# VH-VL binders against b0r0t1r1705to1887: the designs that were tried, part 27

Target 1, 183 residues: b0r0t1r1705to1887
Amino acid sequence: RLRVLADVSGSMYRFNGVDGRLERSMEAVCMVMEALESYEHKFKYDITGHSGDGFDIELVRCDKVPKNNKERLKVLKTMHAHSQFCMSGDYTLEGTEHAIRELAHEEADEHFVIVLSDANLERYGISPDRFARVLTSNPQVNAFAIFIGSLGDQADRLQKTLPAGRSFVAMDTKEIPQILQQI
Short names: E, the ipSAE of ESMFold2; O, the ipSAE of OpenDDE; V2, 0.75 times the mean of E and O plus 0.25 times the DockQ between their complexes.

## First folded at step 13 (VH-VL; framework fv_ifabotuzumab)

Design s2 (at its last look DockQ between E and O 0.87; V2 from the best seeds 0.00; counts 0 for: pae E 3.2 > 2)
Fold by ESMFold2, look of step 13:
Order: sequence, then structure tokens, then C-alpha cells
Structure s2 (fold): chain C 183 residues (1-183), chain A 120 residues (1-120), chain B 107 residues (1-107)
Amino acid sequence: as target 1 above (183 residues)
Amino acid sequence: QVQLVQSGAEVKKPGASVKVSCKASGYTFTDYYMNWVRQAPGQGLEWMGEINPYSGDTNYDEKFQGRVTMTRDTSISTAYMELSRLRSDDTAVYYCAREGDYGNYAMDVWGQGTTVTVSS
Amino acid sequence: DIQMTQSPSFLSASVGDRVTITCRASQSISSYLAWYQQKPEKAPKRLIYKASTRQSGVPSRFSGSGSGTEFTLTISSLQPEDFATYYCQQYYRWPLTFGQGTKLEIK
């Protein structure tokens, strides 16, 4: 069982013209959907978002995964629209903690949570130590972070705090399929 | 409604150990980290460590590493803090305190405190 | 370790006064700061978390502000029941650390 978390906050929309962060997040979600398209027989996945309006925003349901480019485009349009009209606010810690707790209660052989995040947690005011603790908070749930874009001190701090293999850096979203295979 | 109730006061000799209990009620015990904080007479607050009641994982302040052991029993929703090789400067009130939920990690509920006196 | 320094250590004020307690962190803690009130012989009580969010049930005369390294607790109109010691606490990184406390006495 696999849950992927994506940022759909208003800050993703507003700063997209500066650093391309919303485009990177949307491309990452697209890469995830495409990479997992032929592997539906192996595992069940969903994709949820978080924003200034909350967390647990449904982007892809595990019982209705996109099967073609039209359906995938609808997911991306939902991300874009939500970011455009939502408040700025970061629920990365809250959303990750919630996802881990929910998946721990689901019946499955293995539980995975993957967090797609900007490479610089400092811009969001997120404590790397707090994030590391959340990722390791439940040993029955394998939680991982993929940092998209520029490598920041926060990614380095997480890698030093966590056992190897708990965080990844994707400088280009094309790296995401390979990273998913490592997980 | 949410409550943390601690064990009673204790008097110990130097070199002994003390184990303080903290019984939780009114919430899901395993969903919230538990902290231990002490306060020597006339002094401020000193964080000792935390425990994840779900996994049992702990994180201690380096000042107490090697002397403190934090445990829990999920079947009775109770956390424990044991401090060994007691010294007279371990005389203090010991509090358990629950961490808040979902990104609110400050301690939101405190036990009543347990006075531990270490004397000859 | 992140040191938390409160100012002043002792404050005497009259009912109705506006009082301000300052807390400084030795490095940035973003908004990971809480304020606690402790009355004699009692456990601490959380007033403020996330630097400025008031705990449910705490009177609106209590407010918090600041981010980064400088934080302020303000009591806009002091009441007799506000006699207590106040502590700030960072929870940005481990170990968690408290300020040394500010004892507030009502004249």
C-alpha cells in the first residue's frame, strides 16, 4: 500500500514563475502516475495533496487511477486549480503524520508513504529534525522523502539524521521513476 | 477529560533508582509522544526526554543519557521514567507532558508532578 | 543546543497594565515557540503555541508574536489571576529547551 503526498498550496502557484516549483510538483505527480501505470497488479496506491486549506486532499484514488493522458491531465488541472485559489500554508508535517497514521490501520503486507517536497525546507520554516522524526515515527510504515529541485542544507541534514535510503534528491523529475524503483 | 495522573511522592537515598509512572486517559495513548520534564526547587524547567508510546522509541537529553530509561505499557496507557544512580541534585518535581497533535508539537497536557527527594 | 533567554527575569506591575515578556533564541527556531504559565505549586499550562496561536480557553488578553529569534508574550490588561511565572520553550530541534522564566508579581 502506497500513498504519495504532493504540495498544492497557494505558495506553489504564486512562486511558480520564480522557481518553477508548481511545475516541478505537477511533473513529479505525472511521473509517479506513469511509472506506476503498469504495476497496478503489484500494489495499490493513491495520491493526496496538502495546502493552506488543509491536508488529505484527494488527487488520485486507489480505486480510480488514471489510465490515459486525458485522465492524467485532469489530475494536473486539479492540482493547478487548487494551488491557484488556496491560501498559502504548509501542512507537510501534518499531512505526512496523518498519512502514516491512516496507513498503519489499513490491512496490507507493506505500507509506504512517499513525500514529494521542495528541496529547501527552510523556506517553509519546517524543522528538519521534526520531519525526520515524523518519517520514522511508525516502524510499520515505510516513509520516504523525495526532494525535487535544488539540493538544500535541509536535505543534507535529513540524510545525516536518518538511516541511508530514507531521503532522495531528484534534480530533474525524470529521475523519479528510478527513485521509486529503489523504494 | 484528557488527563495525565502521576504516581506519588518518593524519598530515595543517593545511588538508588526511582521509577515514576504517568497514566493517561481521555485520548488514544499511542498517538502522542510523551515528554518528561523536571523542576528542581526554585528552579526552571528542564526537558529530560521523550518516548513514542507506539514504537517505544526514545530520545533523551545528553545530560541524562545513561541514567534515564523511559518506557511504557500500552495495555494500561501508562508511561514510565526511571532515573538511576540518584544524586542529591536530582531532587525535583518530575512531570510527564503530552505533545500536541498534527504539527502542534508543544506540550499541551501536563501531569500533576511527582516530587522525588534524594537525601541521606 | 538552542539557548532561550527571557527578559525580564522579574516583573512587577499593576492590575490593568499592559505587560510584555521577551524571549530570544540563540539561533532561528522559525515559529516553533510556546509560552507556558506556571502558578505556585502547579504544573505549567500552555498559553501559546506556534509563536502566536492561543490555546483554546486562554483569555484574549494573552497574545504572542515573533518569529526567527525574537518572540514576545503580551498581556494587554493584567488581571489578578495572572500572577505567575512564565516560560518560553522552543521545539524546533532537540533537545527541547526552556527560557529561565519570568516571575510576574501583581502590585
Scores: ipSAE 0.435, ipTM 0.772, lowest interface PAE 3.2, mean pLDDT 81
Fold by OpenDDE, look of step 13:
Structure s2 (fold): chain C 183 residues (1-183), chain A 120 residues (1-120), chain B 107 residues (1-107)
Amino acid sequence: as target 1 above (183 residues)
Amino acid sequence: QVQLVQSGAEVKKPGASVKVSCKASGYTFTDYYMNWVRQAPGQGLEWMGEINPYSGDTNYDEKFQGRVTMTRDTSISTAYMELSRLRSDDTAVYYCAREGDYGNYAMDVWGQGTTVTVSS
Amino acid sequence: DIQMTQSPSFLSASVGDRVTITCRASQSISSYLAWYQQKPEKAPKRLIYKASTRQSGVPSRFSGSGSGTEFTLTISSLQPEDFATYYCQQYYRWPLTFGQGTKLEIK
């Protein structure tokens, strides 16, 4: 059982014109969906988003995963639309904690939570130590963070703070499939 | 109603050990970290450490490393704090306190406190 | 460790007064700051968390503000039951640390 958590907060939309963060986020989600396509018979996965509106925003249901590019595009459009009109706020920690807690109650041989995030956690008022704490809060759930489009310096700092093997940096979204294989 | 109920007052000699219990009720015990905080007479609050009731993993303040042991019994929703090699300056009220969840962290529920007196 | 410094340590005020307590962190803690009220021989009670969010059941006269390294707790109009000791606490990084406390007494 796998849950992917994506940031669909308002800041993604608001600053997209500056650094393309929303586009990178959507591309990352697309890469994940494409990478998981061939494994649908082996495990169930879903994708949820977090924003100022909440931390359990449905993007992809485990019983209705996208089967083609048209359906994937629909997911991306949902992300875009939500980030544009949602309330302000970031629920990275809340969303991660919720994902871990929810999956822990589901029957599966293994449980995985993957958080797609920005390496600039502190800029958004997120404690890296708190994030590390949440990721390791339940040994039954293997939780990981993939930081997308992060600067090298920021990535290095996070790697020092987060538990070994629990965080990955993708400077290019094309690296995400390889990272998923490592997990 | 969420509440934490601690064991009764203790009087110990220097060099002895004390074990304080904290029974939780009104919520899922394993879903929330449990903190231990002490307060010497007329002094401020001092964080001692925390335990993950689900996994049993602990995190202690360095000041208490080697002397404090935090444990839990999930079957009865009870957390324990044992402090060994007691000395006079360990005299204090000891509190268990639940950490909140979903971003609402810090200690939202407190036990009533356990007075531990260390005297020769 | 992150040091938390409260000011003042002691404060005398009268009923109806506006009271402000300050808490400074040795480094930025974003909004991971809580305020507690403790009355004699009682356990602390959380008043504010996330720097400015009031705990359910806490009167509106209590408010928290600030971010980064400087935080304030304000009581807009002091009531008789508000005379107590107040503590700030950071939970941004371990170990968790408290301010030394501010004792609010009747003038």
Scores: ipSAE 0.850, ipTM 0.928, lowest interface PAE 0.6, mean pLDDT 94
ESMFold2 (binder alone), look of step 13: mean pLDDT 93; pTM 0.948

Design s3 (at its last look DockQ between E and O 0.72; V2 from the best seeds 0.00; counts 0 for: pae E 4.6 > 2)
Fold by OpenDDE, look of step 13:
Structure s3 (fold): chain C 183 residues (1-183), chain A 120 residues (1-120), chain B 107 residues (1-107)
Amino acid sequence: as target 1 above (183 residues)
Amino acid sequence: QVQLVQSGAEVKKPGASVKVSCKASGYTFTDYYMNWVRQAPGQGLEWMGEINPWSGNTNYDEKFQGRVTMTRDTSISTAYMELSRLRSDDTAVYYCAREGDYGNYAMDVWGQGTTVTVSS
Amino acid sequence: DIQMTQSPSFLSASVGDRVTITCRASQSISSYLAWYQQKPEKAPKRLIYKASTRQSGVPSRFSGSGSGTEFTLTISSLQPEDFATYYCQQYYRWPLTFGQGTKLEIK
């Protein structure tokens, strides 16, 4: 059982014109969907988003995963639209912990939570220490963070503060499939 | 309803140990970190440590390291805090407090407190 | 450790007054700040978390503001039941630390 958590907060839209963060996030989600297509027979996955509106925003349901590019595009459009009109706020920690909590109560051989996040956690008011604790809060759930961004230095520093093996840096969204294979 | 119920008042001699219990109800015990906070008479609140009820992993304030032991029994949704080598300045009301939902909500539910008196 | 300093330590006010309590952190804690109310012989009660989010059931006269190192708890119009001790608490880094408290008394 796998849950992917995506940031669809308002800041993604608001600052997209500056650094393309929303586009990168959407690309990342698309890469994840494409990468997981060949594994649908092995495990169930879903994709949820977090924003100022909440931390359990349905993007992809495990019983209805995208089957083609048209359906994937629909997911991306949903992300874009939500980021544009949602309330202000960031619920990275809440979304992550919620995902871990929910999956922990589901029957599966293994449980995974993958958080797609910007490398600038502190800029968004996210405590790296708190994030680290959340990722390791339940031994039954293997939680990982994939940091997507153009600021390599920030991502590297963040990795040093997080538990070893629990975070990955994707400077290019094209690296995400390989990262997923490592998990 | 979510609530924490603590054990009764304790009177101890210096050098002894005390073990306070905190029984949780109304929620999934293993889903929330449990904190212990004490308050000396007429003083402020002092964080002692926390426990992950699922894993049993603990994190103590350095001040209490080596003297405090936090444990839990998941079968009865109960957390325990044991403080050893008691001193007079350990006299205080001890509280268990659940960390709120999702890691950014601080302590949302508190026990009623347990008075521990250390006197010769 | 992150030190939390409240101001003032003691405050006398009358019913209907606007009351402001300040909490300063020795370093930035973003919005990982909570406010608690404690009445005599009672356990603390969470009023505010995430610096400005009011606990469900808490009267609207209570509000929290601030980020980084400066935080404020405001009671817009003091009621008789509001006389108590108030504590701020950071949960940005371990160990968790509280302010020394502000005792709000009747003038």
Scores: ipSAE 0.794, ipTM 0.913, lowest interface PAE 0.7, mean pLDDT 93
Fold by ESMFold2, look of step 13:
Structure s3 (fold): chain C 183 residues (1-183), chain A 120 residues (1-120), chain B 107 residues (1-107)
Amino acid sequence: as target 1 above (183 residues)
Amino acid sequence: QVQLVQSGAEVKKPGASVKVSCKASGYTFTDYYMNWVRQAPGQGLEWMGEINPWSGNTNYDEKFQGRVTMTRDTSISTAYMELSRLRSDDTAVYYCAREGDYGNYAMDVWGQGTTVTVSS
Amino acid sequence: DIQMTQSPSFLSASVGDRVTITCRASQSISSYLAWYQQKPEKAPKRLIYKASTRQSGVPSRFSGSGSGTEFTLTISSLQPEDFATYYCQQYYRWPLTFGQGTKLEIK
């Protein structure tokens, strides 16, 4: 059982012109959907978002995963539209914690939470130490972070702060399928 | 009603150990980190460390490394803090405090405190 | 370690007064700051978390503000039950650290 958490906050829309963060997040979500399409027999997944409006925004339901490019594009259009009109609050910690707690109560052989994140945690006012602890908070849930597009040593410093094997850097969104196979 | 109830006051000699218990009720014990904080007479609050009650993983303030052990028994929803090689400056009130969740990560519920007196 | 410095350490005030307590962090802690009230022989009670969010059940006369390195607790109209010691505490980075406290007494 797998949940992928993506940022759809108003900050993603507003700053996309500066650093392409929304575009990268949408590409990452697309790569996740494509990578998982062949493995539906192995695991059940969904994708949820977080924003100033909440941290349980449904992007992909586990019982209705997209099967073609048209359906995947619809998911991406939903991300774009939500980020355009929502409040600018960031719920990365809360959303990750909620996902971990929710999945811990579901019956499955193994539970996975994957957080797709921009390496700008400190710019969002997010404590890296707090994020690291949230990822390891429940041993029944294997929680991981994939950092998309890094600048300078931001991603490197975050990866050193986070538990070994619990964070990955994707310099290009095309690396995401291989990273998912490692998990 | 969320409640933390600690064990009673202790008097110890230098060099001894003390183990303080903190029994939780009114919530799912394993969902929330437990912290230990002490307060010497007439002084401020001092964080000692934390434990994840689910995993048993701990994180201690460096000044207590090697002397403090935090444990828990999930079957009775109880956290423990043991401090060894006691010195007179370990005389303090020791509190357990639950950390909140969902962005509410500061300590939201405190035990009543356990007075530990270390004197010869 | 992140040092938290409160000012003033001691404050005398009258019922009805507006009181302000300041807390400074040695490094940015974003908004990861809590305020606690402690009465003699009692455990601390949380008033404010995330710098400005009032805990449920805390009277509206208590408010918090600030971000980064400077934070303020304000009591808009003191009541008799507000005379206590107040602590700020950062929870941005381990080890968790408290300010030294501000004792608020009746003038």
Scores: ipSAE 0.311, ipTM 0.737, lowest interface PAE 4.6, mean pLDDT 81
ESMFold2 (binder alone), look of step 13: mean pLDDT 92; pTM 0.938

Design s4 (at its last look DockQ between E and O 0.82; V2 from the best seeds 0.00; counts 0 for: pae E 3.9 > 2)
Fold by OpenDDE, look of step 13:
Structure s4 (fold): chain C 183 residues (1-183), chain A 120 residues (1-120), chain B 107 residues (1-107)
Amino acid sequence: as target 1 above (183 residues)
Amino acid sequence: QVQLVQSGAEVKKPGASVKVSCKASGYTFTDYYMNWVRQAPGQGLEWMGEINPYSGNTNYDEKFQGRVTMTRDTSISTAYMELSRLRSDDTAVYYCAREGDYGSYAMDVWGQGTTVTVSS
Amino acid sequence: DIQMTQSPSFLSASVGDRVTITCRASQSISSYLAWYQQKPEKAPKRLIYKASTRQSGVPSRFSGSGSGTEFTLTISSLQPEDFATYYCQQYYRWPLTFGQGTKLEIK
């Protein structure tokens, strides 16, 4: 059982014109969907978003995963639209905590939570120590963070704070499929 | 109703050990970290450590490393704090306190406190 | 460790007064700051979390503000039941640390 958590907060849209963070986020989600396509018979996965509107925003359901590019595009459009019109707020920790808690109650051989985020946690008022705490809060659930499009120095500092093996940096979204294979 | 109920007052000699219990009710015990905080007479609050009731993993303040042991019994939703090699300055009210969840964190529910007196 | 410094340590006020308590952190803690009220021989009670979010059931006269290193607890109009000791606490980094407390007494 796998849950992917994506940031669809308003800041993703607001600052997209500056650094393309929303586009990178959508590309990352697309890469994840594409990478998981061939494994749908082996495990069940879903994709959930977080924003100021909440931390359980449905993007992809386990029983309705995208089967083609058209369906994937629909997911990306949903992300874009939500980011544009949602309330202000960041629920990275809440979303991660919720994902871990929910999956822990589901029957599976293994449980995984993957958080797609950027490496600027502190800028958004997110404690790296708290994030590390949440990721390791339940040994039954293997939780990981993939930081996308992050500055090298920020990524390095963050990795020093997070538990070893629980965080990955994707400077290019094309690296995400390989990272997923490592998990 | 969510509540924490602690064991009764203790009187100990220097060098002895004390074990305080904290029984949780009204919520899923294993879903929330449990903190222990003490308060010496007329003094402020001092964080001692925490335990993850699900895994049993602990995190102690360095001041208490080697003397404090936090444990839990999930079957009865009870957390324990044992402090060894007691000295007079360990005299205090000891509190268990649940950490909040979903971004609130901090201590949202407190036990009534357990008075521990260390005297020769 | 992150040091939390409250000011003042002691405060005398009258019913109806506006009261302000300040808490400073030795480093930025973003909004990971809580305020507690403790009455004599009672356990502390959480009033505010996330710097400015009021705990359910807490009167509206209590408010928290601030971010980074400076935080403030304000009681807009002091009531008789508000005379107590107040503590700030950071939960940004371990170990968790409290301010030394502010005792609010009747003038």
Scores: ipSAE 0.894, ipTM 0.946, lowest interface PAE 0.5, mean pLDDT 95
Fold by ESMFold2, look of step 13:
Structure s4 (fold): chain C 183 residues (1-183), chain A 120 residues (1-120), chain B 107 residues (1-107)
Amino acid sequence: as target 1 above (183 residues)
Amino acid sequence: QVQLVQSGAEVKKPGASVKVSCKASGYTFTDYYMNWVRQAPGQGLEWMGEINPYSGNTNYDEKFQGRVTMTRDTSISTAYMELSRLRSDDTAVYYCAREGDYGSYAMDVWGQGTTVTVSS
Amino acid sequence: DIQMTQSPSFLSASVGDRVTITCRASQSISSYLAWYQQKPEKAPKRLIYKASTRQSGVPSRFSGSGSGTEFTLTISSLQPEDFATYYCQQYYRWPLTFGQGTKLEIK
């Protein structure tokens, strides 16, 4: 059982023209959906979003995963629309912890949580140390972070704080399928 | 409703150990970190450490490392804090405190406190 | 570790006054700051978390503000039941640390 967390906050929309962050997050979600398409016999997955409006925003339901480009585009349009109209605020810690607790109570052989992040945690007011604790807080849930297009000191510090294989850097969103294979 | 109920007051001699219990009710015990905080008479609050009740993993303040042991029994939703090699400056009220739910993380529910007096 | 310093240590005020307590962190803690109220012989009670979010059930006269290294607890229109000691606490980095406390006396 696999849950992927994506940022759909208002800051993603508002700063997209500056650094492309919303487009990058949308590309990452698309790559995840495509990479997992051939693995539906092995994985039940969903994708949830977090924003200033909350942290349990359904983007992809595990019982209705997109099967073609038209359906995937609808998911991306939902991300774009939500980020455009929602309040600013980041719920990365809260959303990650909620996902871990929720999945820990589900019946499955393996539980996975993957957090897509640009590693701009301190700008969002997020303690990197608390994020690291959240990722390792429940031994029944294998939680991972994929840092997209980031090579800042936050990403490096988290990689040094976490056990090997708990965080990854994707300099380009096209690296995401390879990273998912490692998980 | 969420409650933390601690064991009763203790009087100990220097060099002894004390073990304080904290019984949780009204919530899923294993979903929230438990903290221990002490307060010497007339003094402020001092964090001692935390335990993840799910895994049993602990994180102690360096000041107490080697003297404190935090444990739990998930079958009875109870956390424990044991402090060894007691000395007179360990006289304090000891609190258990639950870490809050997502989005808060600060200690949101406190036990009533357990007075530990260390005297010859 | 992060030192938390409160000012003032002692404060005397009249019912109805507006009271401000300041807390300074030795390094940035973002908004990972809580305020607690403790009455004599009682456990602390959380008033504010995330610097400015009021705990449910806490009267609206209590408010928090600040981020980074400087934080403020404000009590508008002080009431007799607000006689207590107030503590700030950072939860950004371990070990968790408290300010030394501010004892508020109602004149």
Scores: ipSAE 0.344, ipTM 0.739, lowest interface PAE 3.9, mean pLDDT 81
ESMFold2 (binder alone), look of step 13: mean pLDDT 93; pTM 0.946

Design s5 (at its last look DockQ between E and O 0.28; V2 from the best seeds 0.00; counts 0 for: pae E 12.7 > 2)
Fold by ESMFold2, look of step 13:
Structure s5 (fold): chain C 183 residues (1-183), chain A 120 residues (1-120), chain B 107 residues (1-107)
Amino acid sequence: as target 1 above (183 residues)
Amino acid sequence: QVQLVQSGAEVKKPGASVKVSCKASGYTFTDYYMNWVRQAPGQGLEWMGEINPYSGNTNYDEKFQGRVTMTRDTSISTAYMELSRLRSDDTAVYYCAREGDYGNYAMDVWGQGTTVTVSS
Amino acid sequence: DIQMTQSPSFLSASVGDRVTITCRASQSIRSYLAWYQQKPEKAPKRLIYKASTRQSGVPSRFSGSGSGTEFTLTISSLQPEDFATYYCQQYYRWPLTFGQGTKLEIK
């Protein structure tokens, strides 16, 4: 069982013009949906968002995953609209904790949580060390972070803080399918 | 029943070292960070550092970096804190304290404390 | 480092009084704040975590509130066993830091 967390906060919308962060997040979600399309027999997955409005924003349900480009576009439109109108704030830590707790109670052979992040955790006031502890907080849930974009020096510092094998850097969103296969 | 039981009181001379143990029971030792906090006589609480018992990774307050070593033995669910080059102002009660479950990383269970006295 | 400052440092009150202790952080810690009670020669005991969540077994007269940089511990009707020293502690960012303490004494 696999849950992917995406940032749909207002800062993703507001700063998209500066560094393309919302576009990268939407492309990453698209790559996840496409990568998992042929692995349905191995993974039951959903995708949830977090923002200033909360951390349980449903983007993809596990019982009706998108099957074509039109359905995938609806997911992306939801991300865009939410980020434009949501309250200010960040719930990355809380959303990750919630996802790990919820998945621990589900019946499955393995439980996975994957957090898609732009590696700008300190800008949100998020301690990298506390994020690392959240990722390792439940041994029954395998939690991972995928850092997206061109922030290699920030992502590199985060990888040194995070447990080995629990974080990956995607310099280009096209790398995401390969990273998912490693997990 | 979750509990932390620490080793007994120590009296040391300046320049010596001390190693305090903290035996955990009633829970899965490797699932929770272990912190060490000290309290000098009549004073407040001072965080010294922490250890992830699963990995052995540590994070020390800069004040103690170079003098403190935190270790653990997972086979007996025991954490250790060793403080070297002791000074008279290291006289304090030393506590181990477990951090809570995910989503709740405040210290929820404390050991009884170990009094360390540093005197000539 | 995130500095935690408690107010007041010392408080004298009578059984039955309502008491409020405040804690200020030097930067936002969101809701990653805990309150501890410590009696003489005893280990601290956690009362509140996540700023407002009461630890199991803690009497309902204890309540916490706040977020960001300002937090409050309230004891609604003091009992004889409540006279102790109270500490706030942030767990948002390393190093973990405590407030200097508030000693609550019997008037």
Scores: ipSAE 0.007, ipTM 0.517, lowest interface PAE 12.7, mean pLDDT 78
Fold by OpenDDE, look of step 13:
Structure s5 (fold): chain C 183 residues (1-183), chain A 120 residues (1-120), chain B 107 residues (1-107)
Amino acid sequence: as target 1 above (183 residues)
Amino acid sequence: QVQLVQSGAEVKKPGASVKVSCKASGYTFTDYYMNWVRQAPGQGLEWMGEINPYSGNTNYDEKFQGRVTMTRDTSISTAYMELSRLRSDDTAVYYCAREGDYGNYAMDVWGQGTTVTVSS
Amino acid sequence: DIQMTQSPSFLSASVGDRVTITCRASQSIRSYLAWYQQKPEKAPKRLIYKASTRQSGVPSRFSGSGSGTEFTLTISSLQPEDFATYYCQQYYRWPLTFGQGTKLEIK
């Protein structure tokens, strides 16, 4: 059982014109969906978004995963639209904690939570220490963070504060499939 | 209703140990970190440490490292705090407090407190 | 450790007064700040969390503000039941630390 968390907060839209963060996030989600396509028979996965509107925003349901590019595009459009009109706020920690808690109660051989984020946690008022604790809060749930399109220095600093092996840096979204294989 | 009920008052001699219990009800015990906070007479609040009731992992303030042991019994939704090598300045009211839910953090539910008196 | 400093330590006020308590952190704690109310012989009660979010059931006269290193708790119109000791607490980094407290007494 796998849950992927995506940031669909307002800041993603607001600053997309500056650094393309929303586009990178959407691309990352697309890469995840494509990478997981061949494994749908092995495990169930879903994709949940977080924003100022909440930390359990349905993007992809485990019983209805995208089957083609058209359906994947629909997911991306949903992300874009949500980030454009949602309330301000970031619920990275809440979303991660919720995901871990929810999955822990589901029957599966293994449980995974993957958080797609940028390396600017502190900019969004997120405590790296708190994030680290959340990721390791339940030994039954393997939680990881993939930092996308982040400055190398910031990503390196975060990796030092996070438990070893629990964070990955994807400077290019094309690296995401390989990272997923490592997890 | 969510509540924490602590054990009764304790009177101990210097050098002894005390073990305070905190029984949780009204929620899933293993889903929330449990904190322990003490308050000396007429003084402020002092964080002692926390425990993950699910894993049993603990994080203590360095001040209490080596003297405090936090444990839990998930079968009865009870957390324990044991403080050893007691001294007079350990006299205080000891509280268990649940950490908040989903980023709300801090301590949203408190036990009624347990008075521990250390005197010769 | 992050030191939390409250001011004032003691405050005398009358019913109906506007009261403000300040809490300063030795370093930025973003919005990971909570306010507690404690009455004599009682356990603390959380009033505010995340710097400005009011706990369910807490009267609207209580408000929290601030971010980074400066925080304030405001009681817009003091009521008789509000006379108590108030504590701020950071939960940004471990160990968790409290302010020394502010005792609000009746004038």
Scores: ipSAE 0.740, ipTM 0.900, lowest interface PAE 0.9, mean pLDDT 93
ESMFold2 (binder alone), look of step 13: mean pLDDT 93; pTM 0.945

